# Designs tried in a protein design chat: miniprotein binders against q9bqp7. Part 6

Target 1, 240 residues: q9bqp7
Amino acid sequence: VPQNWFPIFNPERSDKPNASDPSVPLKIPLQRNVIPSVTRVLQQTMTKQQVFLLERWKQRMILELGEDGFKEYTSNVFLQGKRFHEALESILSPQETLKERDENLLKSGYIESVQHILKDVSGVRALESAVQHETLNYIGLLDCVAEYQGKLCVIDWKTSEKPKPFIQSTFDNPLQVVAYMGAMNHDTNYSFQVQCGLIVVAYKDGSPAHPHFMDAELCSQYWTKWLLRLEEYTEKKKNQ
Below, E stands for the ipSAE of ESMFold2; O stands for the ipSAE of OpenDDE; V2 stands for 0.75 times the mean of E and O plus 0.25 times the DockQ between their complexes.

## First folded at step 2 (miniprotein)

Design tf1
Fold by ESMFold2-Fast, scan of step 2:
Structure tf1 (fold): chain B 240 residues (1-240), chain A 81 residues (1-81)
Amino acid sequence: as target 1 above (240 residues)
Amino acid sequence: SDEELLKFLIEWAEYLMKLAQELMKQGDPEKAEELLKEAEELLKEADRLAEKLGNEELILRAYEIIEKALKLMEELKKRQS
């Protein structure tokens, strides 16, 4: 249990559309700061099990691909993820005018993979937007806030190699989502409340993406675990 | 319950993997491969169910077992070559 608990939801906010809500999705730029990001907190507080599994995965991949092949693979994973996020931001932004190169990005297998998810996504309120928890002092850059099947969600887009289904980074993804949610719910740059999360895992071969929906109760459970990770991070910094 | 089912799937997959490892040591790679394929199907179901339940401990357990299955499949391929 965390020693310093704080609620994920803001009782003064609603998930219903407000007249003050912008007509276009918010995109607040991420400012460089000494305040830790969600990603840094999670990377600095991995459990012994997570470290062990990551090392085992790395050894397995090196055995399969070789040292140089592994480096190329990881570089390609990062690049594919970046392009996938750029394509989704373009698709979901009503203000975007596509250039020929951008149109080519929209024809990837990953984009084909998420088509059935996208048809259920509407009411986009934020895209590639910075969040800051003003009380707990952490920041993040969330992918998307939109309605999924009628529920307002923090949506996190992930890519995965379908031929290697056992190599999925699931451990911290729910924590990342709820960390963004809690920050947004207490960030003065936003006026609405998000109570649900969605992790979408897209596949390179175009096979249907897997949606992992997180209702309010599940988000609250992961929020407690995020608070423990944040507490551990803060304690490590204090003991430097 | 889904929790009971998840626990059962994980334990059954672990059992099949241990048996497959024993068969590989005894020089029966064909039976080992059959058991590993069955274990893989159980692990896919366990992974889906663990994510649905949102239990981090069970998710970690499922992924740890999946990694063990990958190592056993590599060992099987080496013995068959």
Scores: ipSAE 0.000, ipTM 0.113, lowest interface PAE 18.5, mean pLDDT 76

Design tf2 (at its last look DockQ between E and O 0.11; V2 from the best seeds 0.00; counts 0 for: pae E 12.8 > 1.5, pTM E .668 < .8, placed apart)
Fold by ESMFold2, look of step 3:
Structure tf2 (fold): chain B 240 residues (1-240), chain A 81 residues (1-81)
Amino acid sequence: as target 1 above (240 residues)
Amino acid sequence: SDEERLKELIRLAEELMKYAQLLMKQGDPEKAEELLKEAEELLKEADRLAEKLGNEELIKRALEIIYKAWLLMFELEKRQS
């Protein structure tokens, strides 16, 4: 149990945007400062088991590809993820036309993989938007806030070449979502809050993406774990 | 109870992985993959339930099984290319 509990939801906020809210999705710029990002906190507080899994995976990849081959592979994975997020932002933005889009970004297996999910996504309120939790002092860059099957969600998009969810932050995906949610719900740049989360795993070969929906109760449970990770991070920072 | 269900999910996932290992030895990697996918779904539910209960012993057991499942899937993917 964390020593300094803080609620994930803000009772002072509506869970629905009002009619006066802009129809163009919010895109708050990320400001680099001294407070840690969600990804930094999670990276610095990985469990011993997660570290062992990642190191063993790295060793096997280096054995197969060589060190330079592994660096190239890793760089390509990050590029694919970046291009996937750029394509999704373009698809979900009401301000872009087909002529303005980079058509090569839209021609990927990852985009085909999520098509059935996108049919259920509407009411986009934020895209690639910064969030800051002023009280708990952390920052993040969320991918999307939109309705999924009628529920307003913080949506996180993940790429995978094959079904290997355990290799890429296996237990951290839900923590990332709830950390963004808690920050957004207490960020003065946002007038509404979100109580649900969605993690979408897209596949390079175009296979149907796997959605992982998180209702408010599940979000609250993972919020407790996020608070423990943040607490662990701050204690380690104070000691060194 | 939630704790009894969590123990059953872990037990079933471990049994599925043992059978998947046997199928890999018999040269049936497609069937082994099917069983590992089923085990993964059970372990996702087990992980959610373990975190809800806050039972650190069962969380550690689920992580060990997830690690073993990952190794098996990695070996299958190397063999299948």
Scores: ipSAE 0.000, ipTM 0.139, lowest interface PAE 12.8, mean pLDDT 75
Fold by ESMFold2-Fast, scan of step 2:
Structure tf2 (fold): chain B 240 residues (1-240), chain A 81 residues (1-81)
Amino acid sequence: as target 1 above (240 residues)
Amino acid sequence: SDEERLKELIRLAEELMKYAQLLMKQGDPEKAEELLKEAEELLKEADRLAEKLGNEELIKRALEIIYKAWLLMFELEKRQS
């Protein structure tokens, strides 16, 4: 268990909208500082198994594609993900008008993949917005906070070139979501409570995206695991 | 500024990758490869600068590549057992 346990939910907050809520989704910029980010903590605390499997995958891909081909593949994957997130931010922002570039992005397979999910998304509260947990000393940049099927969620958009229904069994995606949730729930820039998460895996071929909903109990379970990763990161930093 | 430089590097890399994709469609894979290699170098510089500036969006996108690798490795493991 974590030595310095802290609750994920803030008993002083509600998930209900109030009159003081902004008319437009919040977009707090993330500033450079010494405080570690969620992504940094996760990258620096990968398990021995995760590191081994990732290196094995890299070597196999290099054998198949060549060194330069592998680099092209990973760079293209990065770029497609970035464009997908930019398109989603544009779609979900009430202040945006569709431009020629945005229209071209909307024609992608990834955007087609998430159409049925987007129909169930409403009440957007934050987009590409910074969160900070002042007590636990970490920061992050979340994709989206909105209602999904009536539940206020931290929503994380993922892209995949092939349908992958087992993503949740292996990856740190749930940890990323709950880390953002816990930070937002204790960040003075926000006034509401988020108790649920949603990981949406979109597919390049336009196959229907897979939504992985995380209720409050599941979020609490992953929160404990996130706290352990954060403590591991802190200990590693003391040894540097 | 470093932030302006970071945005410029990403923009240039994106442009090179678009041009490379066009060359692939036109049957010039050798030229496409040169452009993709150049884009990769720009993205490596962008990544280093993003780390320095604390640009979490770019760091987050790099982590997405790792998760996609994990997805592929999971599929490979299942097929081999």
Scores: ipSAE 0.011, ipTM 0.271, lowest interface PAE 9.2, mean pLDDT 75
Fold by OpenDDE base, look of step 3:
Structure tf2 (fold): chain B 240 residues (1-240), chain A 81 residues (1-81)
Amino acid sequence: as target 1 above (240 residues)
Amino acid sequence: SDEERLKELIRLAEELMKYAQLLMKQGDPEKAEELLKEAEELLKEADRLAEKLGNEELIKRALEIIYKAWLLMFELEKRQS
């Protein structure tokens, strides 16, 4: 049980949009500060086993590709992910804010992969927007807040070359999603709350993306795990 | 069941790893390598089953054993180099 328990949901906020919800998705800039990001917390609190598995994978890839080949591979994966997020932001943005869509960004297997998910996405509230949890002292940049199948979700878009049909195969991604939910639900820049999460795994070959829906119960379970990771991070920083 | 199969794969892999470790101590690194390769294949199946089951505890257990198996393989490689 976390020592510093805090609720994921804010009882003072309504799930119903206020009639004054802007027609334009929120895009709050991430402020550079000393506050740790969700990503930083998760990376620094990886288990020895997780670190080992990543290092083993890295060594295997270096053995296969060489050091320069592995650097190129890593750079390409990062670039593909970035372009995918940029394309999604462009697609999900209101038409009036659609600057010249780089048609080349839309011509990807990843974009093809998510088309069936995008059909069920509506009511976009935020895109590439910063969240801050003032009490728990962490920040993050969330990809999207929108309705998926009529449920308001924090949506996190992921790219993969391999099928990830199970939420557990997404590693710490569920923790990232609930961390963003909890921060947003208590961030004064947001007038609403979210009760659901969605991880979408897009595939390079254009095969149908896997949606991993997280209901309020599952989000609450992962929230407890997130709090434990945050405590571990805080303890490690005190001992440094 | 898939869970029973997963537990059995883990058990068998752990046994092979123990034998491999003994063989390494006895100076038979070639036989140890064979057993570790077999253990790796069992653990790959275990990992797939653990993911399918979505059981975090079993996933964690599978990963811990995979980790131990690879530590033994790295130790073996260091002794052969």
Scores: ipSAE 0.005, ipTM 0.245, lowest interface PAE 10.2, mean pLDDT 83
ESMFold2 (binder alone), look of step 3: mean pLDDT 77; pTM 0.691

Design tp1
Fold by ESMFold2-Fast, scan of step 2:
Structure tp1 (fold): chain B 240 residues (1-240), chain A 81 residues (1-81)
Amino acid sequence: as target 1 above (240 residues)
Amino acid sequence: SDEERLKELIRKAEELMKRAQELMKQGDPEKAELLLFEAEWLLYEADLLAEKLGNEELIKRAEEIIEKARKLMEELKKRQS
């Protein structure tokens, strides 16, 4: 059990829409400061298993592609992910400012992959929006908050060249989702409660994306694990 | 063939898991952990190949072995703690 336990859900908030909710999705810009991001905390507190699997994967890829080939591969993966997120923000945004002639973004296999998921997404409340947990002192940039099959979710869009049918194969993605959820639920810039998560893994070849839905109970379980990672991060900082 | 490769990955993973169980009995949990990490990686590759082949029986087999590896890792963590 983490020593500095804090609840993921805010009992003073509701998941139901009210008159104070904005009519357009929120997009709060991420402010750079000394407070750590979710991604930094997770990267600096990887488990022995994650470190081993990552190193093994890296060694195999370098053996196959060479040092320069591996560098090019990782750069391309990053760029594809960025373009995929930009396309999804454009598709889900009611704003005309995101509808310039970016036909290349809308034609990717990744966008084809998520079409069946997008049919079940509505009531978008936030897109590419910053969250901050003032009490636990961390920040993040979430992809999307919207209703998926009638349930308000923090939605995280992932790209993969290879299928990932099991939620366990997403490594820290569930922790990332609940970290954003807990921050949003306690961030004064937001007025609503999110209790569910959704990780959507899209495929480059356009094969159907895999949705990994996280109900409130599962989110609470991953929240405890996130708090332990945050505690480990804080402990490592004390020893610097 | 991809099917032969998948079967080989599963065989190697099962061999590593068996060796890990023996190391756990011999009181070497650190070596057992490394073998289980390697088995998990091979099973991840096997799962991807099974999905690519679209063979429901091979997908089911890969999932069953992955579950066995997960249970062994949980048991190992209890012994290390």
Scores: ipSAE 0.000, ipTM 0.247, lowest interface PAE 12.1, mean pLDDT 79

Design tp2 (at its last look DockQ between E and O 0.08; V2 from the best seeds 0.00; counts 0 for: pae E 12.9 > 1.5, placed apart)
Fold by OpenDDE base, look of step 3:
Structure tp2 (fold): chain B 240 residues (1-240), chain A 81 residues (1-81)
Amino acid sequence: as target 1 above (240 residues)
Amino acid sequence: SDEERLKELIRKAEELMKRAQELMKQGDPEKAEYLLWEAELLLFEADELAEKLGNEELIKRAEEIIEKARKLMEELKKRQS
C-alpha cells in the first residue's frame, strides 16, 4: 500500500461535462520547473527486469545495425513518433485552428492505422496540454483528452513496428495514462475530470491500430502502481 | 481470462526456452538467442499479469522461469565468448 495515498478521482468535480463544450481544445503550456515529469519518474523507477530487457534489446539492435545504425534507427523512431503526434494534433484540432495541414504528415501508415479509432473520437477537450499534480508534485504533457465511444478519456497515442494486442505489452504506458488522469483531475486549470484512459497503438504499415481501453476500475489499479513508483522515485532522490 | 492468458504465456515461454536449448546443442547460438529473447518478453508480460492477479503461486512460477531463462542466456553468452 502506498504510504502517500491520494485519490485518482476528485469528488469535488462533477463527471458531467459542463454543457459548454469548449469550442477550442485546451493547450496549457508545460512550465519548466524542478518538478519531475511522469516520464522521468517512470524511467528512474524501472525494475531490474525492465532495465535488463531494454539493455538486451539495445545490445541486439547494435549487433544487427551497428552503433551508428542503431543511433539512426532510434532517431528515426523518435522522428516518426513526433510527426505522428503532430499529425494527430492537426487532425483533432478545430478547423479554425488548423494551421496549413502539411499533407505529407497525413500520408503516413500510422495515420492510416488510427482512422478506425478516430471515427469513435469526439468532444476533444485538450491537446498536447500540461498537467500538474500540486500535492503529489509531478507534471506531465498529455496527448489528448476526448470522448472515445462516448466516454471521456485521456488518450495516449503510441507508435509501434510490432503488434501490441494486449495492454500489458505497452509496459509503463498504463501508468503514464493514469498519472496524467490523476494530475488533470486535481489540476486547477481543468474544470472537469476523467475516469477512463485509452492507449492507442498505431502501426507503421497502416494495419488497424489496437485500442486499449482502461475503465475506472483498471485505472484505479494502475493508479496504485503509479503511486508506488512515485514513492520509489522520491526515496531515491532523498538518498542522493 | 487473465489467468488463462498468464498460463499460456508461461507455456509458450517454456516451449521457446526448450527450443533454444536444443538449438544451443545443435550449434545455432544466434537462433537460440532470438528464441530466448522472445521467451523473456513473454515472461515479462506473464510477470506483470501475475502481479495484477495477485496470484502468489503464478508469480512464483513466473519468477522461477524468468530465472531459468536468465541462466540459459548467461550460458549462451559463455558459449559465444
Scores: ipSAE 0.011, ipTM 0.261, lowest interface PAE 9.4, mean pLDDT 84
Fold by ESMFold2, look of step 3:
Structure tp2 (fold): chain B 240 residues (1-240), chain A 81 residues (1-81)
Amino acid sequence: as target 1 above (240 residues)
Amino acid sequence: SDEERLKELIRKAEELMKRAQELMKQGDPEKAEYLLWEAELLLFEADELAEKLGNEELIKRAEEIIEKARKLMEELKKRQS
């Protein structure tokens, strides 16, 4: 049980569309900040098992590719992920057309992979938007807030080079989603809240992406785990 | 021992997968997905231990169960549709 409990949902807010809301998705800028990001908290609180798995993967890759080859591989994976997010932001923006988009961004297996998901996505409320939890003192940059099959979700887009069991890509993904959700629900830049999450894993070869829906109950369960990770991070920094 | 830990991880992962299938039948696919994610975490630790021990049979077993978990996750998504 976390010692500094805080609710994930805000009873003063609704998750229903507001007719007076802006038609353009929110994009709150990420400010320079001394408080930790969600990704920093998760990185600094990995378990010994998580660290071991990552080091095993690294050793295997270095054995196959060499150290320079591994560095090039990881750089390329990072760039592909960045390009994927840029393409999705462009596609989901109501003010963009295909002619105005970078054609190289649209020509990827990842974009092909998510097409069946995108047809179920509507009512985009936020894209690549900063969130801050003032009380719990953390920040993040969420990918998307939109309706998925009629449910308003914090949506997180992930890339994978091949369809595989999701263990490598889902370790902390649910914690990231609920951390963004909790921050957004208590951030004064937002007038609404979100109670559901969606993790979408896209594949480089264009295979159909896997959506992972998280209802409010599941989000609450992961929220408790996020609070424990945040508490652990705070204790580590206090002892520095 | 590492071998006993490995076998326990595989047993627990298979139990979680069985419970996930039962939750799918009960119409609770969201909880089923959570259990499958936990099972996959255990199976990656099992794969790590199997490689450390050099036990090819347990490596093959862990990879087979990982593939079964992936297929079960795909079945779960079809039933939610």
Scores: ipSAE 0.000, ipTM 0.162, lowest interface PAE 12.9, mean pLDDT 78
Fold by ESMFold2-Fast, scan of step 2:
Structure tp2 (fold): chain B 240 residues (1-240), chain A 81 residues (1-81)
Amino acid sequence: as target 1 above (240 residues)
Amino acid sequence: SDEERLKELIRKAEELMKRAQELMKQGDPEKAEYLLWEAELLLFEADELAEKLGNEELIKRAEEIIEKARKLMEELKKRQS
């Protein structure tokens, strides 16, 4: 159990649209400060199991591809993910002008992979938007907040290549989602309540993406685990 | 208890390794590799629990299954080459 527990949901907020809500999805820019990001907290508090698995994967890839080949591979994966997120932001934002780079990515398998998920997404409230938990002192940049099958969700888009080796590192994805959720629910820049999460894994070959829906109870369970990771990070920082 | 948890981790790891061997025979090395990585994660936790318990017999048991997983992964790498 975490020593400094704080609730994920804000009882003073509703998930229903308010007449004063903006008609355009929010996009608050991330301002980096000494305040840690969600991704930094998670990277600095990986379990021994996660570290072991990551190092073994890295060793295998370097042995198979060489050091330069490994760097090229990881760079390519990063760029594909970045372009995928940029394309999704363009698709979901009615006011964004499509750039040529995004046009090329829209013809990729990743976008085809998520088509059936996008049909169930509506009521977009935020895209590529910064969140800050002022009480717990962490920040993040979430991908999307929208209704999925009628429920308001923090949605996180992931890419995966089925025919290539991959790490079983899905444990932190739920933590990332609930960390963003808790921050948004207590961030004064936002007025609504989010109680559900959605992790969407898209595939390069266009195979149907896998949606992993998280209801309020599951989000609460992962929130407790996130608080433990945040506590671990804070203690490690104090001892430096 | 830690001993019950250790036995469950080893059981699950062995099941994943058996499924991986079957997939290798069926010509699906990528799915086999995924399952072996799942087994490795469980075995890492099993190894830590065995050390914590300080029981020489349990430590030996954990080491034996870890070695089996290592050999199976080496076989997989050779088949992919």
Scores: ipSAE 0.006, ipTM 0.264, lowest interface PAE 10.3, mean pLDDT 79
ESMFold2 (binder alone), look of step 3: mean pLDDT 79; pTM 0.732

Design tp3
Fold by ESMFold2-Fast, scan of step 2:
Structure tp3 (fold): chain B 240 residues (1-240), chain A 81 residues (1-81)
Amino acid sequence: as target 1 above (240 residues)
Amino acid sequence: SDEERLKELIRKAEELMKRAQELMKQGDPEKAEELLLEAEFLLWEAEYLALKLGNEELIKRAEEIIEKARKLMEELKKRQS
């Protein structure tokens, strides 16, 4: 897929606030679909080294924790991440009030970790919202679209704890962000343009989160890589 | 720095690739494959850092070494057939 046929940015859209922008953040539900998700495409196109290293990590964890311990560990990591995202959605949503469980989550190290990042986040336009690239035929669920230090970004919230699980998405996180960005920029449910990305890694112990900002040029470079992964996915499906 | 990390990753990857070639010559393709997979992982991080830095020369360097690792892996697979 040539990038000039499928650009990440839509020349017909502006990244500035306008009358078509919602007063409340958009939250479009992800519908069941035969169209592949961003995560499915990435998982199905893992390189041999990604598969090998993920398997080595899994075996080491099983040796340390046992099979039941490993399952409990991974379930807890997933649950903590989900609760972190729920707390962030509550914090960033102007119409949502904290529920009892959300109040408990605000005391977590992960929320403390992102406080300095949240001070620079404003103008929230989408939260936990589905995106679909109609032409390229993929879907995704993005975490957040908001202004970070005055620039409209697709923001992806990540959690980290020790031992740090090695996830293939460590290197695929930029691909995930630009895939959401390109889809949103060409999704008729949205009217604005996003040109920047932000990956925020929050820490369980409350140490300051690390923001990884992606400008428009970097996003364009990762977009080219995402298109290659998408082509690989499509080709593999044709051969099955 | 990211640039120092990038150079270190490339250096380690090249050492792993050289060792893998020696193992292939010595008739140990299983160990060679293991080292090549480690090299590719390091090179993927190198590519990520090169893109993050926005340095076209470093991006090209990382891509060239990744291509060498890929071709070496293909050669290994042919020898195992």
Scores: ipSAE 0.000, ipTM 0.268, lowest interface PAE 10.8, mean pLDDT 79

Design tp4
Fold by ESMFold2-Fast, scan of step 2:
Structure tp4 (fold): chain B 240 residues (1-240), chain A 81 residues (1-81)
Amino acid sequence: as target 1 above (240 residues)
Amino acid sequence: SDEERLKELIRKAEELMKRAQELMKQGDPEKAEELLYEALWLLFYADELAEKLGNEELIKRAEEIIEKARKLMEELKKRQS
């Protein structure tokens, strides 16, 4: 049975800059809303494999650290990720003075890890900006939209700790990127077209970050999978 | 190549599962559990890589081995009870 497919790309839009594009990166605040976020949809529709790995990893960590120790560990991982994103937003934002930058924020191993990627990033169009798919009724907060090696990308920054990798978005990361892309391409607050994605995994010890580039065809393939997850979420919500 | 990498991931996972079964028989469930978690991680990476390559036979093979690993973990948990 044919499914109701919504295109990821908007044929009425171009990926090239034009005179109406703002010179300052967009930062639309995320509105408190009852419609689901991308992360909520993905969390509520995890595969059996993802649920199994997450629960077993959680049980192992609780046995090793205790319940309070596990909560502290996960809180610290979250805080490190938040600070990394804040540092990247600061670095990529156009600023006239360095006084507004937190010097300590810019000295982390994660920031050293991404230096070789950042040299290939230019033409920043959006930072920590809200997107909404007007027809499919979901929202998200994307990290960055910029040119990577000359191609306009939705860029998602990830942190990883070598000894204890946290399994929360590794399998769903490409779905998250294309969900943001499809939303932005159909959001009236934006006027440009994004057809590529980039997932950057940064390391705490400063080891070179791994870039995972997603071309238009790969984005279209993951978009199909994202639509299935969104349908599963909608069905689950109707029943519960 | 990606296909060679995928086959290597599956091979390593199967080796880890075999070693885990031996450790279970020898009465070392803690080490067996560690090896089974490592095997599951490798298998899920292999499954994603097989999907990327579009190889239906390798996707099916990875899923079958993942199910075997899950059953081993369940058996391990029952033995610890």
Scores: ipSAE 0.007, ipTM 0.262, lowest interface PAE 9.3, mean pLDDT 78

Design tp5
Fold by ESMFold2-Fast, scan of step 2:
Structure tp5 (fold): chain B 240 residues (1-240), chain A 81 residues (1-81)
Amino acid sequence: as target 1 above (240 residues)
Amino acid sequence: SDEERLKELIRKAEELMKRAQELMKQGDPEKAEELLYLAEWLLLEAFYLAEKLGNEELIKRAEEIIEKARKLMEELKKRQS
């Protein structure tokens, strides 16, 4: 159990829409400073097993693709993920201003993959928006906050290639989601409460995306694990 | 020998993964997760030994089993939600 326990949910907040909420989804810019990001905390507290498996995967890929081929592959995966997020932000943003729609952003197999998930997404409240936990002192940039099948969720969009999957630790994905959730629930820039998470894994070939829904109880369980990772990060920083 | 130890580590990891699948069916995801972490630890040592021996076939076998463990962990996380 973490020594410095703090709750994920804020009892002073509601998950219901407030009449004073803006009609346009919030997009608070990320201001990086000495406060660590969720991504940095997770990267700096990977287990020895995770580090070794990632290094082994890199060695394997380099043997198969060559050093230049591996760099091209990883660069392409990063670029595809970035474009996928840009396309989703565009799709989920209000359409009252007719921006010239970039057709190339909307044409990926990943977008086809998530169509059945998007039909169940409504009431978007935040897109590509910064969160800060004012008490625990960490920041993050979340993808989306919206209702999925009637429940308000922090939604995280992931891309995957089925025939040659990247070795990724899926247990860090739930930690990322609950870290954003806890930060948003205690960030004065936001007025609502999020109690659920959704990790959506989209596929390059357009195969139906897999939604991984996290209810309040599951989020609370992962929150405890996130607090332990944050505590580990703080101790490592102290001993530098 | 290092080769005998490597084979034993892989055997134990596969046993843990099999037990984890049984626990997932029994509705005990916390115990299943613990066993999968133990399996990953054994596979980490197996990889170290395979690299030390420089045996491409053993390295490939260890990689295949790690991929199976990764898929089981994903199934576990999916069932927890």
Scores: ipSAE 0.000, ipTM 0.170, lowest interface PAE 12.2, mean pLDDT 78

